# VHH binders against o26223, part 67

Target 1, 191 residues: o26223
Amino acid sequence: MKLLWTSQHIKVTVHIDGKVSKMDVLEAIKTRRSIRKYQDREVPEELIDKILDAAMCGPSAVDERPWHFIVVRNREMLEKIPEVHPYGAMVKDAPVAIIVCCDSSLEKIPGFWVQDCSIASQNILLAAHSLGLGAVWTGVYPLEDRVEGIRRLFSIPEHVIPFSVIPLGYPAENPGTRDLFDPDRIHLEKW
Below, E stands for the ipSAE of ESMFold2; O stands for the ipSAE of OpenDDE; V2 stands for 0.75 times the mean of E and O plus 0.25 times the DockQ between their complexes.

## First folded at step 6 (VHH)

Design e104 (framework vhh_8pnl_2)
Fold by ESMFold2-Fast, scan of step 6:
Structure e104 (fold): chain B 191 residues (1-191), chain A 121 residues (1-121)
Amino acid sequence: as target 1 above (191 residues)
Amino acid sequence: QGQLVESGGGLVQPGGSLRLSCADAGFTFSNYDMAWYRQAPGKERELVARITTGGSTNYADFVKGRFTISRDNAKSTLYLQMNSLKPEDTAMYYCAKAPFESWIDGYFDYWGQGTRVTVSA
């Protein structure tokens, strides 16, 4: 039995602005924000395992589930990410980052791995938020230079495609919430 | 289709103050996170300050305690109050609609034309 792979509770507790709150699923989805500033505080391995468990629970095209994950805690490696990902400067200040990858050998239907890895990336962001952490999705695929830079930096095989780099930690910023509901984008029964 | 228009720049002595404004002529201002960036000659653009739709603010370390970002949704205007100005603050200042939830950075930022700030004796 691996304790690190146990399911999380149905009730979620998050720490925001030093206060403890409970968050339901709709509230978590609506209040999740990209976080690029982190406290100088370690993230427990148990929380990373819960996040990765959640990441693997998304729907997948023909259930191919092509995702693989690299967990990076080594400070020297985190500091090298901005060299191959110029807009990933915040990664060097994060206590940990997750690299979402596609193993193309697991692909059953051509091209749908992009949606699969997008779903996994969003699940990481949402799960992190639900656990009191902050995270941000920094894009890698389909930018060729970033894909090859990340591949070389982390010794990723040619049949595996790095999709996103997601730094995460306890948030050191509170960007607040947004009201994005637009009824003009909802059409009843016909366009 | 509507553009961001910056104003308020100028020449000021070290220790002086300026207030920059950014007017949004063509967008639903209240629904966007906003930011101020700056670019000194020969340098890349760097984030100075940002403000969310909810009013939460974030500042670059080099301006903390000296600059204040604010917004007026009724006037569709973003402000940057700059106090205790230093020669190092000399730059072109840009207003941006910052897609902070974008999973791809460095692209698709909506920029204004900029307003010049010069800090010298």
Scores: ipSAE 0.447, ipTM 0.735, lowest interface PAE 1.5, mean pLDDT 85

Design e105 (framework vhh_8pnl_2; at its last look DockQ between E and O 0.09; V2 from the best seeds 0.00; counts 0 for: pae O 6.8 > 2, unsure alone 64.0 < 65, grease 27.5 > 24.2, placed apart)
Fold by OpenDDE, look of step 7:
Structure e105 (fold): chain B 191 residues (1-191), chain A 121 residues (1-121)
Amino acid sequence: as target 1 above (191 residues)
Amino acid sequence: QGQLVESGGGLVQPGGSLRLSCADAGFTFSNYDMAWYRQAPGKERELVARITTGGSTNYADFVKGRFTISRDNAKSTLYLQMNSLKPEDTAMYYCAKAPFESWIDYYFDYWGQGTRVTVSA
């Protein structure tokens, strides 16, 4: 039984104007864009659960899975995030944000948590997009002022490091597509 | 829209030092993250260093502790102290209001005209 790993298995249903479309993984990757404008529409908990499930499916160093997620729906808290993140203005307009964190006590190999949390963050973005939502990865780590700002705002313990803030919502913009392929970045056998 | 004006470039020998300045005559300087970029002939523009409104800094891998980015909000001026300069550092250096909005996508609000740095024996 040749498990044809057909790239077709990650079909995400995107609701566009009430129509359910299936998006494969390559399509999700290629068409994903940062979305910073959102509709005045709530995101169902079911979708957040799916997104978080996806966030936890990525690989991690030695399977350490150091990630934690803070789901923020409280309007007051969303509105405070820009105070400690100057370029997180869009967060106040989003119905929900996910804060990706690392629990350092779970780290098995030093320093790889950044990669782990990056993978988790990217999976959040891809999952959101595949589900018909828009999202953007706002950087927190490694900027100390932002790390400490988010830490204080959400009472995050010292051994836990906030990594990214990802606002999510139904998109109110369409930035279009990009061609980012660069053959000059590809080297055959050697540099 | 305010104009960024870079200065401090010039010819220097390998191992030498330069201090670049970027004066912001435009919007409130203190409200923006700032960055230095460089572009060598025939190469793409690349990030050198960034500094946040809160003073946090980040450097490109090639800097290796040789450069220091700093800011004076009272003077609305960005600095880049460059020590231990190498020939490969030869480039046009640009100042930018560079928000850290996304790890994946960054947008620049404004570029200066640049200042040329030449490192040659």
Scores: ipSAE 0.019, ipTM 0.311, lowest interface PAE 6.8, mean pLDDT 85
Fold by ESMFold2-Fast, scan of step 6:
Structure e105 (fold): chain B 191 residues (1-191), chain A 121 residues (1-121)
Amino acid sequence: as target 1 above (191 residues)
Amino acid sequence: QGQLVESGGGLVQPGGSLRLSCADAGFTFSNYDMAWYRQAPGKERELVARITTGGSTNYADFVKGRFTISRDNAKSTLYLQMNSLKPEDTAMYYCAKAPFESWIDYYFDYWGQGTRVTVSA
């Protein structure tokens, strides 16, 4: 019997014959794939709340936690994203997208907000996958045209920087998993 | 790493068909997601079609219903069947490892030989 802490409760997970009763962290990390095709099915608000809770739990430089999130469900707004993000065509077909932003007024150390927002973005992808959803990180920062296009579409203040757009939904594709382990990239004790 | 070699291009009339091939010369083909890209004269390179290790496919809207991407893992070869060709399909066609996990597709520079497709009367 193992107790797993979550943001909302302590969950008891039983291990039987070395098997986890649900997807564990290593399985989630290794089997997550970018998903760009979604079922015509709404994502419950409860799942979005769980994903955003997980997004805010990442490590942060001097604990500045500069992230803000915009949740977009409005079909007309989702359809406008590809106009300012050329590789975001799949966003119009998603039931929901999350825009990860940095509030620069919360920045305590210059430049590290990029890593903070990257961690939040990856946590969104992993949390979505663990909940049976598919998602993809589409990059915004540091491309000036995309940053300003997204800012304009969503009335984002000048001191807030849009970092990534992450469409998500129930997956309508199964890309399979990859084997990426490369022992030649591991150096023991010195280069 | 291995080299990918494109072939099968040529000159065809509008409405014609071509099958492009991309041969893998050295890596375990089945381990890689694959893609076809094209670059028309005076234009930027654009994605045409993707295929995953599991066989899931994705197509650009402008080729959907006309082109079919497929793979033969036993022969380490990627294919693009092009039907109902239009003059606007005229381009150099390139195969590549698909950057499905890229969070910034805009930054992928592709370098390779390619195979030329010309659609004209």
Scores: ipSAE 0.457, ipTM 0.746, lowest interface PAE 1.5, mean pLDDT 84
Fold by ESMFold2, look of step 7:
Structure e105 (fold): chain B 191 residues (1-191), chain A 121 residues (1-121)
Amino acid sequence: as target 1 above (191 residues)
Amino acid sequence: QGQLVESGGGLVQPGGSLRLSCADAGFTFSNYDMAWYRQAPGKERELVARITTGGSTNYADFVKGRFTISRDNAKSTLYLQMNSLKPEDTAMYYCAKAPFESWIDYYFDYWGQGTRVTVSA
């Protein structure tokens, strides 16, 4: 049942396929966990678009925005990733993965692309979580065997550096949250 | 942050069972994901199983349903039930904090002394 908004204190509820997200940003940061088990359920392209929009909202060194993203849904390609990326075994079970890459031709200050792509990668994780999806960051750079393997598998040119592979899907596990606040890591004014 | 103490190892025949325990009263056990690792002579230490604070579990491929990790937060104790033991399972077994949120293969910084499991053909 759909309802329309009025000024008379009624709820407007839109029933669509998927969740309506109102997660607070601090809640998202605190409750996000690495998810390595996924439902056999497609992730709509619209959600991937929202995630990548969020990925591109991050700051970058001198606004260089060196990131590129490869969206992988092809089952055969997903199944090949673990052959070149040992830590990425769960990728074969994901409905989709995002490969975060640096195009070095966009780099304006050498070496800061790692921070830039890390920001984009973390934004992907948070956006996915806020949309009811689960994801995990699997490291590629700076491990040369993984970089070369992923580059070969996806025909990534020499000047483009694969940074991370992020499988995602509707979660089939709930790892729970942890209280990780540690006051001993906080130093006032000096070390 | 605390001392992890493993126990329950021993000598067992192929096909037998053992239950390993790991206790620590020195840290807030319920706040940590936990794992069992093993190290056979001449081999690198390898993950056997891990369990999150929420009870989700992951097992190494070689386990093939033979082992079960569990935790009792009230007793601050981690368990590994090992069934259908094979000579290949012979190793020192260690418990540790599990790096469930690691984006790369990562080693644990703190280990107990381990408990020896010997499966004699």
Scores: ipSAE 0.243, ipTM 0.585, lowest interface PAE 3.0, mean pLDDT 85
ESMFold2 (binder alone), look of step 7: mean pLDDT 78; pTM 0.791

Design e106 (framework vhh_8pnl_2)
Fold by ESMFold2-Fast, scan of step 6:
Structure e106 (fold): chain B 191 residues (1-191), chain A 121 residues (1-121)
Amino acid sequence: as target 1 above (191 residues)
Amino acid sequence: QGQLVESGGGLVQPGGSLRLSCADAGFTFSNYDMAWYRQAPGKERELVARITTGGSTNYADFVKGRFTISRDNAKSTLYLQMNSLKPEDTAMYYCAKAPFESWGIDYFDYWGQGTRVTVSA
């Protein structure tokens, strides 16, 4: 598998059944959908590396970049996530999940780690989509029971806060796209 | 508040059929993934079937091949066609909707009081 990146467009040349995929940035943003059903097919490590590289390229408050990531491929561990995340049932059926975490020791400005980890989470979703994968953001922070459940399950230190769990894989569903543009929410010059 | 209204439950003999409906009184149905859940006496609430805005479906193994979930966006209704009913299908059935692109929290809204399905032994 060979991945090519450009500054203007996302171009992916992937030797998966001989197919070639290309998607510009606006197309990726507008067509990304939450995917909760996955093919029984492993995601190559190279694609996970590309997704995590993209996750770390987001803007960060005062460049604190507090994010850490746990990549979970172990089936037994994936099957335990729904026990501590009641609405994460789809995670057990995914070939891989990424847990986005904040290392609070890296925080330079109080509270902005939430925005930083949100940006990283969204970049994971967009990058996965651009690479022909599907993913969904399942919420952890600020729900205290989920935070503690995930921390215990993955032996996460007390100074690290699990933020989101993002299962991903090759899509086994095709949800329709929607037109979300609402000009009534745009105000010119003043409210 | 009272946005989803379940109906179609009742008493049925083993091997019989029922069609459940869930009407969305609000003007938001087409924007949501929809699901049917059930809760039998003494058991946890469990997912029966799910349908996305685009029509993709997923079924629990215990109903696969017997139940069919469908939606009619023009009528703002969700359906569950239940065939070959068994005593173990006896439960209160709830429809639920989730925001189409919910992030941060994965949550279903339960708006109705459910509809009761009883399959006599």
Scores: ipSAE 0.015, ipTM 0.365, lowest interface PAE 7.1, mean pLDDT 83

Design e107 (framework vhh_8pnl_2)
Fold by ESMFold2-Fast, scan of step 6:
Structure e107 (fold): chain B 191 residues (1-191), chain A 119 residues (1-119)
Amino acid sequence: as target 1 above (191 residues)
Amino acid sequence: QGQLVESGGGLVQPGGSLRLSCADAGFTFSNYDMAWYRQAPGKERELVARITTGGSTNYADFVKGRFTISRDNAKSTLYLQMNSLKPEDTAMYYCAKAPFESWIDYDYWGQGTRVTVSA
């Protein structure tokens, strides 16, 4: 539902769940939180498509864009993720998860695919938040056991590296906002 | 064995109150977001409440209005005030230094303190 404000009476019509968010970029960045509890609600395919479109719009080293994505909705498959990813227990309770992968055949410069896939992962989190969803990045790479476990579970080819598992859904928790600005970490002109 | 030590659990009647404490023997308590988790018999561990370094709080829906999380940075201690306790609150309660925004697993749990709500 779209947020509408009036000067006489505060009327709120929120068009977030299935429609374009009112949040500007700075608001989305500052208010996004990791979400590990989800409502028992289906996430429309259209929203997943919008999130993946946003994921592919990030910058990449030498424009190599090495990312591939696996969308997992099958409950039995989601329930198996914690077997190979101990920190991913919340994934089984999510309606959907996205696995961010690097196709090494698309790599143009060694090693920078990690930054590329990090950018794609963060864009997924921001886009999900902007659409009224909650998500969390659960790390896979560079932990060898998780990389191989996820590869085996989802029949991922040897030349493709699973990077992150991102469960998402309508949030069932609200962790609030953080004030993280620390001016002591900013150096002017030199260290 | 860990740095965080929970206390204050016990047996209480429905409608009763308990105050849980978590003492951190480390030097960096004030630098961490802190959380209380619980694990009921036969269930997975779940988040009960979080408090940031700045004091901002967040609660699970099932405890809102009944539980209050707070911290005392000078004493390196985290608290959970539990009011209007229900049988479904029966669980082991764990204190955690909560890297809630961590994208890689790093959790640190205390030993836990048991809360039983029954006759």
Scores: ipSAE 0.383, ipTM 0.730, lowest interface PAE 1.4, mean pLDDT 85

Design e108 (framework vhh_8pnl_2)
Fold by ESMFold2-Fast, scan of step 6:
Structure e108 (fold): chain B 191 residues (1-191), chain A 119 residues (1-119)
Amino acid sequence: as target 1 above (191 residues)
Amino acid sequence: QGQLVESGGGLVQPGGSLRLSCADAGFTFSNYDMAWYRQAPGKERELVARITTGGSTNYADFVKGRFTISRDNAKSTLYLQMNSLKPEDTAMYYCAKPFESWIDYFDYWGQGTRVTVSA
């Protein structure tokens, strides 16, 4: 009866100083869900700062760290994202979105920036979840129409590639946890 | 490519039973995990039960032993058998495909079916 379903099934610890911490790393990974409904409530800047700090702590190819981030809080700009992203309808209802970008001038080894920006995107999702927020990764790269739409909307220069749009906020839905472990996908010693 | 249509809700007394159905008009039902969610007035939408493509089930603690989720892939229909109903089960019940995707999103929620448990 250890299904992680509500916050009561997520471990909460009390530190020696009396401060409560919530959710270990494995629980955060297993219970994170895409959240597309948000409360009408602002996200404090200090939480965004923590999320972006976590995003930048990911590994990158040859430590190139090619990521740049655009933080969008402007309501009119958020409302325009669905016009250039066919599956970004929820962004207009989010209090904030983060656009993960690659600055190609920081690239030390060709092509690995995609993995680098994927790691940064996932760290944003996990950090948001650990802080009591909900978020969703909406894909931009490698879909050329989405890349160019987001580029035009946010005045992104040609040497910078928009990778993902991640709206986030306090969740207004609780989709619960998925049990996805499949031992048939694990091969011992050989295929 | 089809829509989810819930049915079977109604008014029942505490201790009563209801059977909810969800018909998927699409032709991809068998390829997706399916779930029942509920939303009580003033509350967030919460997961009640999930069933995988292979038939494995998971339940919220608050319904374990009382509710049973099942699927009929040939009929593209999802079911929720609800027994020993409590006033706390009063909610709009929704059928959904609880998948994760970063490339696309389709609104896989149905219109809902209302369950009211009261005298």
Scores: ipSAE 0.323, ipTM 0.688, lowest interface PAE 2.0, mean pLDDT 86

Design e109 (framework vhh_vobarilizumab_d1; at its last look DockQ between E and O 0.33; V2 from the best seeds 0.00; counts 0 for: pae O 11.4 > 2)
Fold by ESMFold2-Fast, scan of step 6:
Structure e109 (fold): chain B 191 residues (1-191), chain A 120 residues (1-120)
Amino acid sequence: as target 1 above (191 residues)
Amino acid sequence: EVQLVESGGGLVQPGGSLRLSCAASGFTFSNYDMAWYRQAPGKGRELVARITTGGSTSYADSVKGRFTISRDNAKNTLYLQMNSLRPEDTAVYYCAKAPFESWIDYFDYWGQGTLVTVSS
């Protein structure tokens, strides 16, 4: 696998009324949607490298950065994920999935790894979207049956905790967006 | 307020067909994944079919090839077309709304259900 980590601007094409534009950060955040249907098309290793680079760039509690990633392209392994993750049926149809894990041996502050792995997961979703891919975060932790099922399926050591499974690919669906701004949740100066 | 109102249930003979409808209100229907669940007497709830905002569908193995889930965003309505019905399909069928952009698959709002009875 060729590592392609650079500080270069990420460019994607967005079709808006037949026009092409570059997606900025706010646009990426506001237009990203969970994608569960994928084209039968391979995702280049270079794009996975960029996504994983972005995943590792998130803030981390006392810079512990406890995340590890398993990249799954093997069809037989992808087809087994729904057996241990009942809402992961779309994973078997994806060309690739990333499993976000916490290596507890890298933990500096107990419990904050959940936030670290959440940040890494969201960065994967945003980076995928910015690169013209679709992805969805399917929850694993803290559901014990899913944690142990994924651990067993991928031979994950006891000190490593699988956090999320993120299938991704070129999107074969285009869901609409929603205006989520709620001013009632904003308090000025005090509650 | 969020409301889901199921209809279309009834008594039907084995091999027959029924179409269930779920009228949604109180939220922007097109922005949510929707599902049909069922619960037979003495059993837990079973996910029957799911449809995403983008139109992607999935089905329980027990109904695959016989049931079709669809949505009409203009009418705020979810449908379940049930063909080749079997006595084992007898259950109360529930419409369910997924939370928007949930990273954990959980359906946060449920309708009151509609009874489907398949018997000769």
Scores: ipSAE 0.403, ipTM 0.686, lowest interface PAE 2.1, mean pLDDT 87
Fold by OpenDDE, look of step 7:
Structure e109 (fold): chain B 191 residues (1-191), chain A 120 residues (1-120)
Amino acid sequence: as target 1 above (191 residues)
Amino acid sequence: EVQLVESGGGLVQPGGSLRLSCAASGFTFSNYDMAWYRQAPGKGRELVARITTGGSTSYADSVKGRFTISRDNAKNTLYLQMNSLRPEDTAVYYCAKAPFESWIDYFDYWGQGTLVTVSS
């Protein structure tokens, strides 16, 4: 049975006009793109709250929920992030960034915090997208220079590990759609 | 098959200019972030410039203000305009294709490279 995946070109009309269109979870997942250009427009606190709520709704190992979030709106601080994050240039142009961190003291099982924080980070991206915002995951961990740079910049204690920096804003670009489905990556019953 | 073919390299005097091109094929060019890397003799490969699908650009500090990365999606071509070239810019320059997600700052395809030599 050749599943004729009719590539319905879901025209992700990124409504540049700030209208929060309700999208379902599959649509959010499929149409989400990394956004690195932002409008000169503030993000309401209510949206950030919703995003953070979503970030905390993901599963974690044995429900350890080790994540912490630093919400950064200060322009000076946003402008300093690229100094310690060489691929974080877009952060200085964003009205807000969320730094996802792990409190290692909350770990119940060692090592799973990476997955936990990844899930939280991804939920931030999906939530942002569903709310008409653009965001991008800029990796911090496990790059030591970035970890220490962000740690120093935000006075993050030693037991807390910065994981990702996620700038957010109303999108000023439209990267288009992606087709990531690869049937060659699917194995039935055995490799 | 993904193909990246660099061109435009050569010998240039300090202070001179070159424009590199990368012809891309085998993928939807407009859907991917692209980058230029370079590798000098005896050194590791380093990122020079990056351009996103949305047209956002970033540069290494060493080339900022001198190099400009651009893309023509209609031509499936990536460009690197290099001005005010310095001897330390001498390297093989590589065109690179990113995966759809570039959050970890890596690229998955590379061209064969084009040699840029800056010498008096």
Scores: ipSAE 0.000, ipTM 0.258, lowest interface PAE 11.4, mean pLDDT 87
Fold by ESMFold2, look of step 7:
Structure e109 (fold): chain B 191 residues (1-191), chain A 120 residues (1-120)
Amino acid sequence: as target 1 above (191 residues)
Amino acid sequence: EVQLVESGGGLVQPGGSLRLSCAASGFTFSNYDMAWYRQAPGKGRELVARITTGGSTSYADSVKGRFTISRDNAKNTLYLQMNSLRPEDTAVYYCAKAPFESWIDYFDYWGQGTLVTVSS
């Protein structure tokens, strides 16, 4: 009789014919950290396009895909974000930020857009990390003063809800790794 | 339960030095990023310095080159060496378990603080 085996599948890609290694998805998830310090270096538009493509790959409630994204590169606009977002001070130092928004007119089932936009936001963080960039999710919704402040600053209409502001750039810090696995949080069959 | 106990504050002349210590307990110190914050009278708390689990450091512009954050994981202790002190450094200094991976960035845990007064 065959025993049940489990194995960790780790893909190792070596330099053959000049190709570079790609990051495994589990490695990306385990090594991604919030990055709040960025190099004075532009992020190419092509990388932003890849990140937003990844953001839109997430599942959503009944495939409603309620997300919209504002890409902010203008220095004056980035410098104004801390005026309405008290914990977004690092945004003024980022070469680019992505504002994740919900268009409520796209909701097919009310009340799930927060999950939908959270999925898109996390995909942005992971995609940025896999491309050698650093990012951080700064919360906007459900804090009403932040929502209204960002809406005013970027002329966002009333039916569109700014959810998060995600500054990103080439990292200028390395926070290191964390060991967060906790077996006591795992319950088999019941609590 | 998490405990952070600061010490080493006091009255110092301008240009002087102080070394702050923070004794940590109730969590696995080496697995967490740590920070020093300060609060001047009538002001909000501001971040002074950060140190990650990997030893990477960052500083507020106002203290860069004068202050040094460090940690001793074997002793569960965080330090802040403060040199070339100025009157504007006068504040209560707090050791904090920094919420670096929180998407809603706010204080997680901090101590009672230790007062640093820079005055002639």
Scores: ipSAE 0.146, ipTM 0.531, lowest interface PAE 3.6, mean pLDDT 86
ESMFold2 (binder alone), look of step 7: mean pLDDT 83; pTM 0.834

Design e11 (framework vhh_8pnl_2)
Fold by ESMFold2-Fast, scan of step 6:
Structure e11 (fold): chain B 191 residues (1-191), chain A 120 residues (1-120)
Amino acid sequence: as target 1 above (191 residues)
Amino acid sequence: QGQLVESGGGLVQPGGSLRLSCADAGFTFSWYDMAWYRQAPGKERELVARITTGGSTNYADFVKGRFTISRDNAKSTLYLQMNSLKPEDTAMYYCAKAPFESWIDYFDYWGQGTRVTVSA
């Protein structure tokens, strides 16, 4: 066991096998990193279910909740993703990927599904991190070639728009820390 | 925050070696995934090798086993060790960077390039 740090009221403990024992919400937000290298190890269905439950708990414009998810575990299908998503090369090495989609038939107001699917994507990343997994959001929408490529590869109907591809797995890398707090971006009372 | 500056190119015989360097003038080098691209005359720019902030590497099939990408965060420098060079490796080599937390994976910050010529 290795004790990483104590951040006021938060203690993060990591086993030598890469498991995280616990973290609170602020610690999860501050320590999540994009992970692009994964162990050759399956992710249990129970963890995917927990991640997708969390994904659906985000706020949504007029509560339209337009998200649908495709869970991809098939090795051959994962290997084809880089052909239609050139910067998704890491997806072929992941044990699983989640494709976040918008079902346009569920839209109540035009255009806000983008924010809805962004929220779902970020919740997937945070939930994965909280469960000891690593993930990365790879953008699909609004890049027309990627949208149509993913649609064709996964037989997605015309009324459904693929938004992001999120490979995930047990992390095989540990990216460095960063301090992003910028007080110059905070304005009190007025601009 | 400064431009990427490539160096180390030159003329080499087939089977020879070169080490390319790319210096970043910024103090946030460790926040960026780094890549080497190349462009041969009359061809489009293609990815040669990529290294993430966590040290994970990815190589194009045509350089696997011959080229090694590495980084030195303390020196804000990216390297490409090129061994067993072939005439087909002749190109202008470009350094590129992308923020590692980008949800859209674009390498859109480029250097001016360094020329590699492999000729008998």
Scores: ipSAE 0.380, ipTM 0.668, lowest interface PAE 2.0, mean pLDDT 85

